# Ledger of designs, part 13: VH-VL binders against q3adg3

Target 1, 154 residues: q3adg3
Amino acid sequence: MFILRLFSPAFGEIEADESQIFSFPEGLPGFSHLKKFLLIRHRDNSPFFFLIAIDEPEIYFILIEPSRLLADYHVELSCEQQGLLHLSEETPVLSLNIVRIPPEAKEMIINLKAPVVFNLQEKIARQIILDADYPVRYPIPLSKVKEKADAGTK

## First folded at step 5 (VH-VL; framework fv_sonavibart)

Design k21
Fold by ESMFold2-Fast, scan of step 5:
Structure k21 (fold): chain C 154 residues (1-154), chain A 126 residues (1-126), chain B 103 residues (1-103)
Amino acid sequence: as target 1 above (154 residues)
Amino acid sequence: QVQLQQSGPGLVKPSQTLSLTCAISGDSVSSYSAAWNWIRQSPSRGLEWLGRTYYRSKWYNDYAESVKSRITINPDTSKNQFSLQLNSVTPEDTAVYYCARDIYESGDWYGAFDIWGQGTMVTVSS
Amino acid sequence: DIQMTQSPSSLSASVGDRVTITCRTSQSISSYLNWYQQKPGKAPKLLIYAASSLQSGVPSRFSGSGSGTDFTLTISSLQPEDFATYYCQQSWTFGQGTKVEIK
């Protein structure tokens, strides 16, 4: 069991395990009405993920795993932020950042200030605004992204 | 460029319904990348967000708790505009009323109002 | 229930001065802070979004910064056209405003 089927204009027919569904208690900023999202990796070993709204599959976000591109980027959460995500020292977490890829662009823009943090145990996630002095618009060359994706390194 | 143009009466009697309209040019009221807001400003309370309407698969509304029981914000896709109805007005509703857009940028929402209407002074008095 | 306090409530400065306006919020959890300029008789104008991002068309003398619950708007060299009231905003709540008067 645990099979979810939905149609996405961007991705066609999708079949996914219910374990890939995450609850967003507050939705995403600007999309507070969307509380459930499907998280899928673009392909094996890709730094890219897609976050697709279950109730409105035409709405999706492109996320990237920043540690694969930026070795010095660290997500440190306050005690309050850890509480909102039900995180303990033992909890497996995934931290991804939303990206924009403008048309004809040579760069993608990463929001490093506000990662989306996933509690992999409880299947809840939130976009968290970090206290650290990271930019909301961080450009990175697409060539650098391709190099890391093709290398397939961890 | 995107512009918002407001219209509506400037004087309303207590207990009546305040009705204002905001006409949109350069964008669609049903755009998936925007939400359409009403914000008022008075000397006693400063700037107050009242609510918003936005279209995704259907129309949604968010309203400030302080006005939730009296407020309705309605879109009109055929005229590319949205309106504010505020029921049972009192002198405390005297304010300059603004319509404003907040925009989504590939899923990033900053809660920032980037385009504003010119404002409508509304006086509630007998 | 977010409480926002701007300081000072008003100030007077000379052309060329560096002006700093502070906004303190009672909570800093999951919403961005934005800054607006309002000139007499006009609607507010977005200056800075997400604490530090300059809005297109806004002069580079304006900048924003922030940490935790404390945020600042800085005008590096005040110009006569900067006579205005400045507001911070987080979520659906606005600060009370700071009036900047050029002597």
Scores: ipSAE 0.258, ipTM 0.745, lowest interface PAE 4.3, mean pLDDT 85

Design k22
Fold by ESMFold2-Fast, scan of step 5:
Structure k22 (fold): chain C 154 residues (1-154), chain A 126 residues (1-126), chain B 103 residues (1-103)
Amino acid sequence: as target 1 above (154 residues)
Amino acid sequence: QVQLQQSGPGLVKPSQTLSLTCAISGDSVSSYSAAWNWIRQSPSRGLEWLGRTYYRSKWYNDYAESVKSRITINPDTSKNQFSLQLNSVTPEDTAVYYCARDIYESGDWYGAFDIWGQGTMVTVSS
Amino acid sequence: DIQMTQSPSSLSASVGDRVTITCRTSQSISSYLNWYQQKPGKAPKLLIYAASSLQSGVPSRFSGSGSGTDFTLTISSLQPEDFATYYCQQSDTFGQGTKVEIK
């Protein structure tokens, strides 16, 4: 029903449905002033997502679905963290991790310590610092990412 | 190698404005991967964060609640520096003032102050 | 506002000792916790970021651990240059400091 149109310098003209808009009550660390983001998938069945600030579309993050790359990665939230995200046992949830791809890089760096957790029902999201001892800089070869992305189209 | 070099007066009279400058080398004041902070330290209050300025498509400022009504932090892209202006100073503002960088890395922000200026001792007395 | 409490506020130790400093925060889900060393007349120096990551150039005898509201900085074998004040920090809040003095 609701169609958002915005212009991103990186992505051009974007049309999105309101279901793709998420509120970040605390923003993101370093970007606390940005409270609304558009979540778009890079392409059908891609493990990659883009998170674009609605108020400042020049600002965006690259996110990855970690379960498609790392079978042993599990996001477990405390009761307090679940409360902040309005999560119940029945709430549909999407958990993604911010990635950094340096110029000329052979590897992608994933922050496994702090996933971005999306409540798909209430359209709120937060970056959560997990209690589990995951690294903030986890390198993965880009060749393995491409292999996993290609396998996802089967 | 990133360095921060501070300059400004060490003695300020009550009710006047404290002005300090932090010059940046080895990084850009408008870098998307950095925020530029002022932090002070006194024996009675310890380490206190005062505020930051950072560039994300436009300039943003965050200020500590205790000083919000009196503080301004301004970047200067042409000189690659940023400044602190603290109005209506009182003896309680006597402290060592530091500028510091925190960095955005690996697609995330740690909030860690990795580079510090040398510090400026500021005494507010009549 | 985040409240940060360090324990102890001061300690006396000898070279070679294992030193443990703790930091308790009032918020379990808040920003990363970082540790700093400060020597008299100098600016603080970053030692540990994100609770357990050793800053480049910092000796391996320094380590950080903890999660939630309870965090620890450990110096496995105290050296003469380690006599200093140590601070934890989370978001824009610093602990009150722990002074490590010669016994």
Scores: ipSAE 0.264, ipTM 0.746, lowest interface PAE 3.8, mean pLDDT 86

Design k23
Fold by ESMFold2-Fast, scan of step 5:
Structure k23 (fold): chain C 154 residues (1-154), chain A 126 residues (1-126), chain B 103 residues (1-103)
Amino acid sequence: as target 1 above (154 residues)
Amino acid sequence: QVQLQQSGPGLVKPSQTLSLTCAISGDSVSSYSAAWNWIRQSPSRGLEWLGRTYYRSKWYNDYAESVKSRITINPDTSKNQFSLQLNSVTPEDTAVYYCARDIYESGDWYGAFDIWGQGTMVTVSS
Amino acid sequence: DIQMTQSPSSLSASVGDRVTITCRTSQSISSYLNWYQQKPGKAPKLLIYAASSLQSGVPSRFSGSGSGTDFTLTISSLQPEDFATYYCQQSRTFGQGTKVEIK
């Protein structure tokens, strides 16, 4: 176990242990040079997460847990994709999707085609392009997101 | 409407530096939603991506391994353009050179080139 | 690193035909596949991004499908302006092109 301390312009001083640090072997699209990210849940039971680049903490992504918003959304990985993530039937997995909130928008846009899949045991993650015909641009009202986030609180 | 307009010489001598410029209208060279690419096309090698520059919190560059030691791609925010410099050219660098925009949407890069310059035919010959 | 193969390398077709072009990658990677049209003397034009998303302004007769290592571009009813060379692209690598010419 080690403690990583970093400063993020968006989040201030951050302390992370090894359980929150994930290796991205290929980085993320547009950020292939960034191989290590810190994953932080917004609040207990929140559907939102922040993914912060350790080497360049000004770079971060907002992720959402889609199963808490979309009952019919299922992440099914091919055998090859499971191999890339070192997944077995017993591996604890977290699947999140990157979201964009345009300025002055009343909805957020979720990329359902390319979830970020985390191997919680080996601390590796990848953005995986699913074989399923999910949209890369899926809008959802911010009011619905707020309701789900609040319900998750208690 | 976003447009890319290329300028630069068509003939370069071996061992010299190839310099091309791509002027941007309708978008900003420092736009978070874009990366700015150079791609070339020759009969022998087809379409080849050479590299890109993009702005987030600072400027970043990615270059193809085949040209990495000879290539520099530079943005110019004051003129809203970006350039290609390819050092020590050889006849194998003869190609049509294109600048192109890489699209970013919904928190992800699609790696798709949605806007292209008109192309510049570059001949490397003595 | 990644090899990308288009098939066929060329085809002859008539107006009204359904045309199918395939693109195969040497490995499945976490990168989107995109399709382009290029006419002689002009820059390539984006038709489809992220395997199946139609670019704004592109006619609906163009469609893309596929996943993993196998992808397809389909033109449901070929028009005179569709005679061109088509390219797939994934992870900064382009296919060798498929020339669609008049029969």
Scores: ipSAE 0.097, ipTM 0.688, lowest interface PAE 5.2, mean pLDDT 85

Design k24
Fold by ESMFold2-Fast, scan of step 5:
Structure k24 (fold): chain C 154 residues (1-154), chain A 126 residues (1-126), chain B 103 residues (1-103)
Amino acid sequence: as target 1 above (154 residues)
Amino acid sequence: QVQLQQSGPGLVKPSQTLSLTCAISGDSVSSYSAAWNWIRQSPSRGLEWLGRTYYRSKWYNDYAESVKSRITINPDTSKNQFSLQLNSVTPEDTAVYYCARDIYESGDWYGAFDIWGQGTMVTVSS
Amino acid sequence: DIQMTQSPSSLSASVGDRVTITCRTSQSISSYLAWYQQKPGKAPKLLIYAASSLQSGVPSRFSGSGSGTDFTLTISSLQPEDFATYYCQQSYTFGQGTKVEIK
C-alpha cells in the first residue's frame, strides 16, 4: 500500500492512496510538463472532482461528471483514441469534463469538447478532443448544478 | 479592456542582448487565469512561439527549444509588465516581436492567443 | 515536432465567393486548433478557437470545422475586408499561412 502526502495551497494537507494517482502521457494543454495527477472526489455523491498536479500542487483543475447533468452528452472515442488510452471492452472508464466557475458568476462553464478520460485499471488518463461538435464553453446555471447534485444523493 | 503595450529598441547589433517589455492594463500579470507569451514573426520562419511566464504560488517559465539557451522571460509585478531578453542575437533573430495572452483557468483553456500587443520590429544588423 | 501544413499557400477570390482553407497536422491532434487573420502591419487576430468556436466579435461568415488531422476554415461570403493572410495554430506551432488576395 502506498500513501502519498501532498500539500496543496488550495486544499491544504492531502493524504491519498496509489489508486488515486494517474499518469498523463501528454500532460494537459498548457501544462505538458506535468505527467502525474491526483484525482479526488469533492465529497460523497458530489459530481465534482479535483485534479491536482503532484509535482506542482498549486496547479489544479475542477472536473464534473457530465452524465449527471446532461442526458444527451455521450463520449464516443475513435479506435485511435481508445488505443491511446489502452481501452478494451472490459476496461473500467471514468469520463469527466473540466469546469470553470468565474468569480461572482451564476453559471459554471463546462468544456464539453474535450473530456478527460481515465483508464481506472491502468491509471492512465488523457484529455481527448472529441470528433463530435460539442462546445468548449457550455454554460449551465449553478442553481441547476446544485439541484442535480442534491437529487443524486436520494 | 485588457490591452498589451510593447516597448524596446528597433535596432540591435549582432552578439548583443535584445530586451523588450510588454505592459499590461486591465488585468494583473500575476492573474491565475492568464499566461503571458512572446511570439515573433519573420519572412523566413513565419510565426514562432518563444515562451511564456505565468503565476501560481510562484512564477513559472516555459521556453521553445530553439531559443531555450538564450531566452529569459521575466514578470514585474510592481510595473504590471513582463519582459523578453534574448542573448547573443544574430541576423536570424530579425523579426516582428509580439506579446500575447493565453488563458489558463480551472475548467477552461483556449490553447489560443486572444489578446496581442501591437508588435515591435527588431532588426539585427551592424 | 508537430508539422502544420496549410493549403493553399495563396488563393485569388472575388467578393461574395465561398473560401476554404485547409490545415493538416502530421499527427492526430491532441490539442485545440485555432485560426487567425492578419492584415499587413497588424498583429494576428483570433477568429476561431477549439477548431469550431467563433471568437467574440468575429463575423458569423467565418466558421471552423474538422477533427483528427484535417481542419478547415471557411468564409461563406467573402467581403472586401477579408483579403488578408490566415494562419492555423496548434500546440504553440503555427502553419505557414494562406494569403487570400483579390482575383
Scores: ipSAE 0.012, ipTM 0.623, lowest interface PAE 8.4, mean pLDDT 84

Design k3
Fold by ESMFold2-Fast, scan of step 5:
Structure k3 (fold): chain C 154 residues (1-154), chain A 126 residues (1-126), chain B 103 residues (1-103)
Amino acid sequence: as target 1 above (154 residues)
Amino acid sequence: QVQLQQSGPGLVKPSQTLSLTCAISGDSVSSYSAAWNWIRQSPSRGLEWLGRTYYRSKWYNDYAESVKSRITINPDTSKNQFSLQLNSVTPEDTAVYYCARDIYESGDWYGAFDIWGQGTMVTVSS
Amino acid sequence: DIQMTQSPSSLSASVGDRVTITCRTSQSIRSYLNWYQQKPGKAPKLLIYAASSLQSGVPSRFSGSGSGTDFTLTISSLQPEDFATYYCQQSYTFGQGTKVEIK
């Protein structure tokens, strides 16, 4: 509903509405002091999102929607984890994974073990460590990511 | 390549302040991808994490509840080191003290200590 | 405050044996579990992080598994240099240790 304006060193001036702001009750690992983040999609139909700390906009994370790249990847939450996120069967949910792109790399590294799960209705999110045996360092070629992103815009 | 070298007194009297330093080589104390920790080990309490300092746009400190009222961990960017100050020591603070690095990788923090200092035996007695 | 139960507290083994050490935590899947090796007079060394990821330079005979509240460290074929105390760690809390002694 209202317009948030903030300056990010990485992205310049950003305008976003209240619906893009999420509360992280425990922050993120290594950043427990940051409780509010702005979630923006890189562009329409892009698998990439940016998660920017409201209180310290120089801090941001790159996230990807893994279902667009990995058909067999499924996020299944325990009852305790569903409770922490205030989830019910009807709650709209977005699950994204943090990625790292090393300098001059041909691959990005995805943490498939610990998705960031967003409750789109209550605007809370948490990084959840899954019971499933997924790797914390999953490499994927950047060329494959680009192909999938470009196909969505055709 | 990254090494941690500890220095400080091995004998401290009860009620005094324990001061230890950890010098860093091969990395910067203000590295965005690291946190710098103090951990101690005693026969009675085993391995006990005491606290950490780290740089994220500004300096942050986290401390274990058991020592929170007596502990200060400070970075020193000019000397590329960080220190532990523990006030009002008692014989229960007798332990081997280690500094250790906790690293942030792949957009995540595993809470794993991958590099450790050599350890400093601290005895609190009169 | 996470509680860690590490078992056994000690075990005796021979070179070539398969050794398993278990760690049970009071909280499920809120932080990563890591494993360390410590020899007398030395600092602990990281063996495995995030339950199953082998630290660079650590021999492949070491492996970690588990999720939720139950985790296991396995040494597939014990070597003379593996006689040491092993610790699990989660959320800046350490287990009490398992001493692996020569039989």
Scores: ipSAE 0.447, ipTM 0.805, lowest interface PAE 2.6, mean pLDDT 87

Design k4
Fold by ESMFold2-Fast, scan of step 5:
Structure k4 (fold): chain C 154 residues (1-154), chain A 126 residues (1-126), chain B 103 residues (1-103)
Amino acid sequence: as target 1 above (154 residues)
Amino acid sequence: QVQLQQSGPGLVKPSQTLSLTCAISGDSVSSYSAAWNWIRQSPSRGLEWLGRTYYRSKWYNDYAESVKSRITINPDTSKNQFSLQLNSVTPEDTAVYYCARDIYESGDWYGAFDIWGQGTMVTVSS
Amino acid sequence: DIQMTQSPSSLSASVGDRVTITCRTSQSITSYLNWYQQKPGKAPKLLIYAASSLQSGVPSRFSGSGSGTDFTLTISSLQPEDFATYYCQQSYTFGQGTKVEIK
């Protein structure tokens, strides 16, 4: 019910519901001082999300839902990691991965080793380093990303 | 291409202030994707991180709890350098002091120190 | 702060040997483990970041593995220039080092 308005240099005026606000107890790497972020889906069926720091809206991250691009990618958390996120078997969870699009690039780079896992019920999230042997830099052609992103929307 | 060059005195008396400077070439001290660190090394404590300074929307500093009350790390954008000031030194502060960079580029933060200064041996003695 | 335990504290090996160094953290945390090489009188040099990623310019005989609380640095075929002390590091905390002496 609570409505937050903020200005982002990248996105202009943003109006958000409190359900889109997540607490990051440890912040994100390089940004430990930022504890609250807005999670916004790019559009209705897009695999892309934006994570925008509430206290410093010029800081944002681009996240992707990896299951829509990589069928064999699975996020399995240890018992300790589940505890840090307050997860139970019934807890709704969203797992996204940070992506980087280098200047002049024809590909985007996904960090598959460290997804950002969101507890949708308690509104807390953390970047978790998985035990699985996934790469921290996984390149994917932008053409494939565009194709997969558009496939879900007619 | 990126290089860190240290300068400062090698001898400091107990109770005085230790001051060291790290000059940066090939990158900007206000680079959004970098943090600038001080790390020391002594036989008794090994490698010990002291703190960092970095620019996002404003300047931020993080300090190790053990030195937090005595330490200040200051950037100087005009000279493209950053400095360490450690107050009220004791013989336990005798160490080799290094400046070092760690870098973050959207999802690629590893807390890894990829560029180091040459080191400054600091002896705290009467 | 987290506790880092490196083993062994020192080892002696011959040129061509496979060398392994282990690092254990006090708990699994959301931060990467990195490995450094330090030669006498010089600053540490980054070898491996994010547990298994080889730093640019580092010879391929160096590799890292592990996750959670247990990590390993491996030198597949020790060379004379690999005489050094090796350190693991996580969350601004360094291990106590492993000295590799070439016989």
Scores: ipSAE 0.334, ipTM 0.771, lowest interface PAE 3.5, mean pLDDT 86

Design k5
Fold by ESMFold2-Fast, scan of step 5:
Structure k5 (fold): chain C 154 residues (1-154), chain A 126 residues (1-126), chain B 103 residues (1-103)
Amino acid sequence: as target 1 above (154 residues)
Amino acid sequence: QVQLQQSGPGLVKPSQTLSLTCAISGDSVSSYSAAWNWIRQSPSRGLEWLGRTYYRSKWYNDYAESVKSRITINPDTSKNQFSLQLNSVTPEDTAVYYCARDIYESGDWYGAFDIWGQGTMVTVSS
Amino acid sequence: DIQMTQSPSSLSASVGDRVTITCRTSQSIGSYLNWYQQKPGKAPKLLIYAASSLQSGVPSRFSGSGSGTDFTLTISSLQPEDFATYYCQQSYTFGQGTKVEIK
């Protein structure tokens, strides 16, 4: 069991176990120097996750589980892309999409073209550009995000 | 709406320093979702990227190899602008100079220049 | 150092025509290719990013396709305001441009 203690300006003191740490072999575009990230879920059954850079905790991304919001969104990886992520047919996978919420915005913008795919067994992840014609800037009203999040719980 | 407004001299003598400024409105020069670029255009070289500055926990600069020894790009957070200094100019530096933003979209950087300044024609001649 | 070849260098077309412009790279770049339109005396305007994503405010007659080393920009039905020079770009390298002129 490895316990990581981290101070994030956005989240304060964080304590996480080894299972929440993922290696990004090429980092993320614009952040190629950051190779290790902590993945935390906002709360139980929330569609939201936070991805925090371990070496520079002031850098973080907000991720969403797109299947919770968009029934017709499917992540299909090519053979080459599966190889880059060390995926076999039995590998547990989590696919999330990075979202941007501009200041004072009424909409959340999701990158549906480039999901972040997590190999939950080997703890490696990559942002993959899909062959499918999904938009890079997909707006969703914040009110609809709240509605769909609430629909999953009573 | 994000806008970029350029200012600076249009005529520079050979061996002098070219200095241009790009003022930003509608976004912050220290925005985590943006990088701030200088690009020039001439008939002989076409569109040529010169460099960028951006804030990601600290300031970073990237410069094109062809100008790396002569170029400095500096952000100014108090004035919400960034500048270009190009030393030891020659007639080959004659071009229209643009400032431009490229953005991180949902954590993915495509190097796409979505907002451009109006351009400044710079002539290097005695 | 990735080389880019944009073709044709110029073309003549009429309003209503389908126009196709190509960009080829010397090695694979995935889908990290952008397209711009430039009119005389103006800065370039982003049309398409990530090979196929239409920039907000750009008419739907513009589309991009391709991945790896071969990319195309298509204008499905050319309009009078579309006569301009078009550029592809990847990373920090621009193509040499394609001038679309009235026939």
Scores: ipSAE 0.015, ipTM 0.587, lowest interface PAE 7.0, mean pLDDT 84

Design k6
Fold by ESMFold2-Fast, scan of step 5:
Structure k6 (fold): chain C 154 residues (1-154), chain A 126 residues (1-126), chain B 103 residues (1-103)
Amino acid sequence: as target 1 above (154 residues)
Amino acid sequence: QVQLQQSGPGLVKPSQTLSLTCAISGDSVSSYSAAWNWIRQSPSRGLEWLGRTYYRSKWYNDYAESVKSRITINPDTSKNQFSLQLNSVTPEDTAVYYCARDIYESGDWYGAFDIWGQGTMVTVSS
Amino acid sequence: DIQMTQSPSSLSASVGDRVTITCRTSQSINSYLNWYQQKPGKAPKLLIYAASSLQSGVPSRFSGSGSGTDFTLTISSLQPEDFATYYCQQSYTFGQGTKVEIK
């Protein structure tokens, strides 16, 4: 396993192993030129993750594990979408959603329509637009997010 | 409050270069949350996307295949504007040209044009 | 490569009517579909993005729905200011437009 070292303006010097590196065959919307990302959990048992572009570490995304905040949220992929991600019945999968936290906002906005699905075995990931009728701008109070994050660390 | 103001010639001769500019107010041309586009509209082809420029950690350009060989879109951070240059124009390039901003927020890119310039009618005729 | 078919090409309607416009893609898209309104002499105006999200400032009588290859724009009760041409768009490709004319 090799150790990746990169400098991020937002996070400083980062050291991570290759198991945290994911290939995005289509990149992410707006960033089709960026094919490799580093996935870091914010802290132990936190619902938050950071996704940092390896080739351009100034570029990063904040992701959340939605099942920890929204019990009724389920990611169901079509057979074609499962094929694009090389998913089988036994493939370990992580599904996260991109969030934005506007300056001075009391709410976090989650894109529930387009999760980022990670194949943990083959280290590939894609943002998938679901067929399900989920909103692209779903607000959650930051106080509720803090409550769930704090409970996870106890 | 974000506004796009276009300027450029209305009449261009065949084989010459069409040059248009789009001045931005209320946002920065190097804004991380935006991409800056040129779109044209003609009766024969309808609405047609031509290309875009955007800043992330460096400048990027994407161009439509139909015009890729003769189009250049350039940002100008000092004037807070971006321009279109279309070489070797023909009467088929006669159209209303619009500049437009993509909706983009970190990680959420809808490919939707939320702010448009007023449009510039360009006639390619001798 | 993806073909977009917008229908109908035009329709005549009266104030108060429910109007539906459809947009079909030749294959399922992993790309957002957006809807625009254009009035004569003006630039297009964004109405709906990501198939069903209402743009800020747009009246609630406008709604979008659909996924995969079939999408619709609905105006629940047509108003005088709604007589215009409507366009769908995805992956930098626009439909050919639907003109909504006064009956």
Scores: ipSAE 0.488, ipTM 0.821, lowest interface PAE 2.4, mean pLDDT 86

Design k7
Fold by ESMFold2-Fast, scan of step 5:
Formats: structure tokens, C-alpha cells, sequence
Structure k7 (fold): chain C 154 residues (1-154), chain A 126 residues (1-126), chain B 103 residues (1-103)
């Protein structure tokens, strides 16, 4: 077992297991130079995750588990996309979506068009552009997000 | 040191096809982090986005509704460039044409246009 | 179909002045608005992205603010090289431009 110690300006001192480290072969759009990220859940059973760049910990993304908020949202990958992620029928996967919370807004913006898909077995992840006609900027009121997040932790 | 360099004829006759090329240096046309755009500027219409191409496991194209029936944007990975073809041009297509990169900085689909080509003045006249 | 209104269409200013340019949208766009500078005969140059983030290499006298439908570009102390036309942009739509001219 390997324990990673990291200082993040946003989160302070972090200790994490190496199992939480994911390789991003192409990085993330806009951050192709960052190939390794730490994935941490905000709280037990929280729909929120933080994805922190190991080499530049000031860079992080807030991700949400979309099924906890949106019942009709489904991530279906093409054969080519499954190949890029080394997925087989038995591979455990996690799909999360990047969110933006503007400083003065009362809403959270979810990118439903481009989820980040994690291969939990091989520890690789990619942001995938879905063929389905989902919006890139899906607003949801922060009050609704808190309501559903609290239900998940109770 | 990412640079975009444009080439193509500046004079096109009405009803013909306008063809412009944008050569990329310092980045790959198939870069996962970028999309490659054509934007034009005229006194009558201002700055007008025409379309883009980008690679994410396969090639995608998005086109402005106003030109969608006449426009094709094609990447060329072997030459590290992308091109614009605009069919059936009219004098209203007279403009300065720019190629530009948009970036995905926070995982958003759209970024800002951070790198621009030098521009090509295209005149549509008989 | 988000429409953008940029104001003023032109303004005259002196070196050292504080200059403010406004962009308004017909629908909320959160913070997804960018600002550009264009000099005659040149391509536009990105100044501000995501409403308030300063592009690398751009002088700190440039700042952006706003969220929702009302956005502002501010030049705190105008310099000779800042006389140019400025554009806001969201998604695939550009504002009509503001020309900043020497007084």
C-alpha cells in the first residue's frame, strides 16, 4: 500500500491511497500536460468528487455522479470509446460529470455532453463526448443539488 | 509557440468555391485539447463564426446555421492543417477570414479563441 | 439564440483614463463570456475568458466582471497601445464591438 501526501491550496494537506490515482492518457481538454489525477469523494455517499492534478495540485475539478441528480441521464459509449478506455463487459466503471459553480450564481452548471469515464480496474480515465444530444451547460439550482446530496448522506 | 498560418486565393468569382487552408505548428490538428475554427469579419456582419473541427476518438464538425448547406471544414493529419471550403459564394461572402483555436480549459466544450491565424482578405467579385 | 448587445459602440479617452465597456445578453450565460482586443489589420487577441480570468501575458490593467446577463470589461489606466476595438463573445456569437479612440 502506497500513501500519497499532497498539498492543495483549495483542500490543504491530503493523504490518499494509490488506488485513488488515475492516469489520463490524453489529460483533460485544456490540460493535456496533466496525466495523473487523484479522485476523492467529498463525503461518504456524497454525489460530489474532486479530481486533483497530482503534478499541479492548484488545478482541480469538481465532479458529480449524475445518476444521483438526474434519473433519465444515461452514459452509453460506442465500441471505439470502450476500446480507448480498455473496457470489457466485466470492467467496473465510474462515470462522473464536470460541474462549474460560478462565484455569484445560485446554480450549478453540469456538462452532460462530456462525462469523465473511469476504468476502476486499470486506473485510466478519459473525458468522452457522447453521441447522445445532451447539453454541455445544464443548469441546476444549488438548492436542488443540496437537497439531493443531503438525501444521499442520510 | 503555437502558430496558425493561412493560405489561399484572395479573389473568388461569384458561384465558385472559396478554399482556404490553415497550417498548424506547435500543436497537433488531432490534439485532444483543441478545436479548430473558421471565423470571418465584414463591416456588414461583424465577427461571424463559421464552424469548427476537432478530434475526440473520431472527427467532429460543427457549422453555423447560416452557412451549413455550403460549408465543409476538413482536417488533414498528414499535413497538420485544416481547410475551409465554402460553395456557391456571393459578394456577401466578402470578408477577412481567420482560422482560430479554441481550448477546453475546464473540461467545458467551448473555450476561448486563444490563437488566431493572420487572416486572409477574400473578395468575391466578377 | 442568445443575442448580445455591446455598449458603447465607440468612446474617446485619454491616456490614464479608466475605460468601461459593457456587454449584455438576452439570456443568462453564467460566466461563459470572453473579451478580445483587435487593432487595425490584425486578428483579435484574447484578453479575458470565463468573464473574469486574465489571459496569460495580458497586462493586469485589464479586468472583467459580471455573471448572468451583464458583463463589464475595465481598463483601469488606459495606455497608448490600448486604443483598439474590443469585442465580447459567448459560445459562437460576438458582440458588435466598441472602438476606443484617442481623445
Amino acid sequence: as target 1 above (154 residues)
Amino acid sequence: QVQLQQSGPGLVKPSQTLSLTCAISGDSVSSYSAAWNWIRQSPSRGLEWLGRTYYRSKWYNDYAESVKSRITINPDTSKNQFSLQLNSVTPEDTAVYYCARDIYESGDWYGAFDIWGQGTMVTVSS
Amino acid sequence: DIQMTQSPSSLSASVGDRVTITCRTSQSISTYLNWYQQKPGKAPKLLIYAASSLQSGVPSRFSGSGSGTDFTLTISSLQPEDFATYYCQQSYTFGQGTKVEIK
Scores: ipSAE 0.016, ipTM 0.610, lowest interface PAE 5.6, mean pLDDT 85

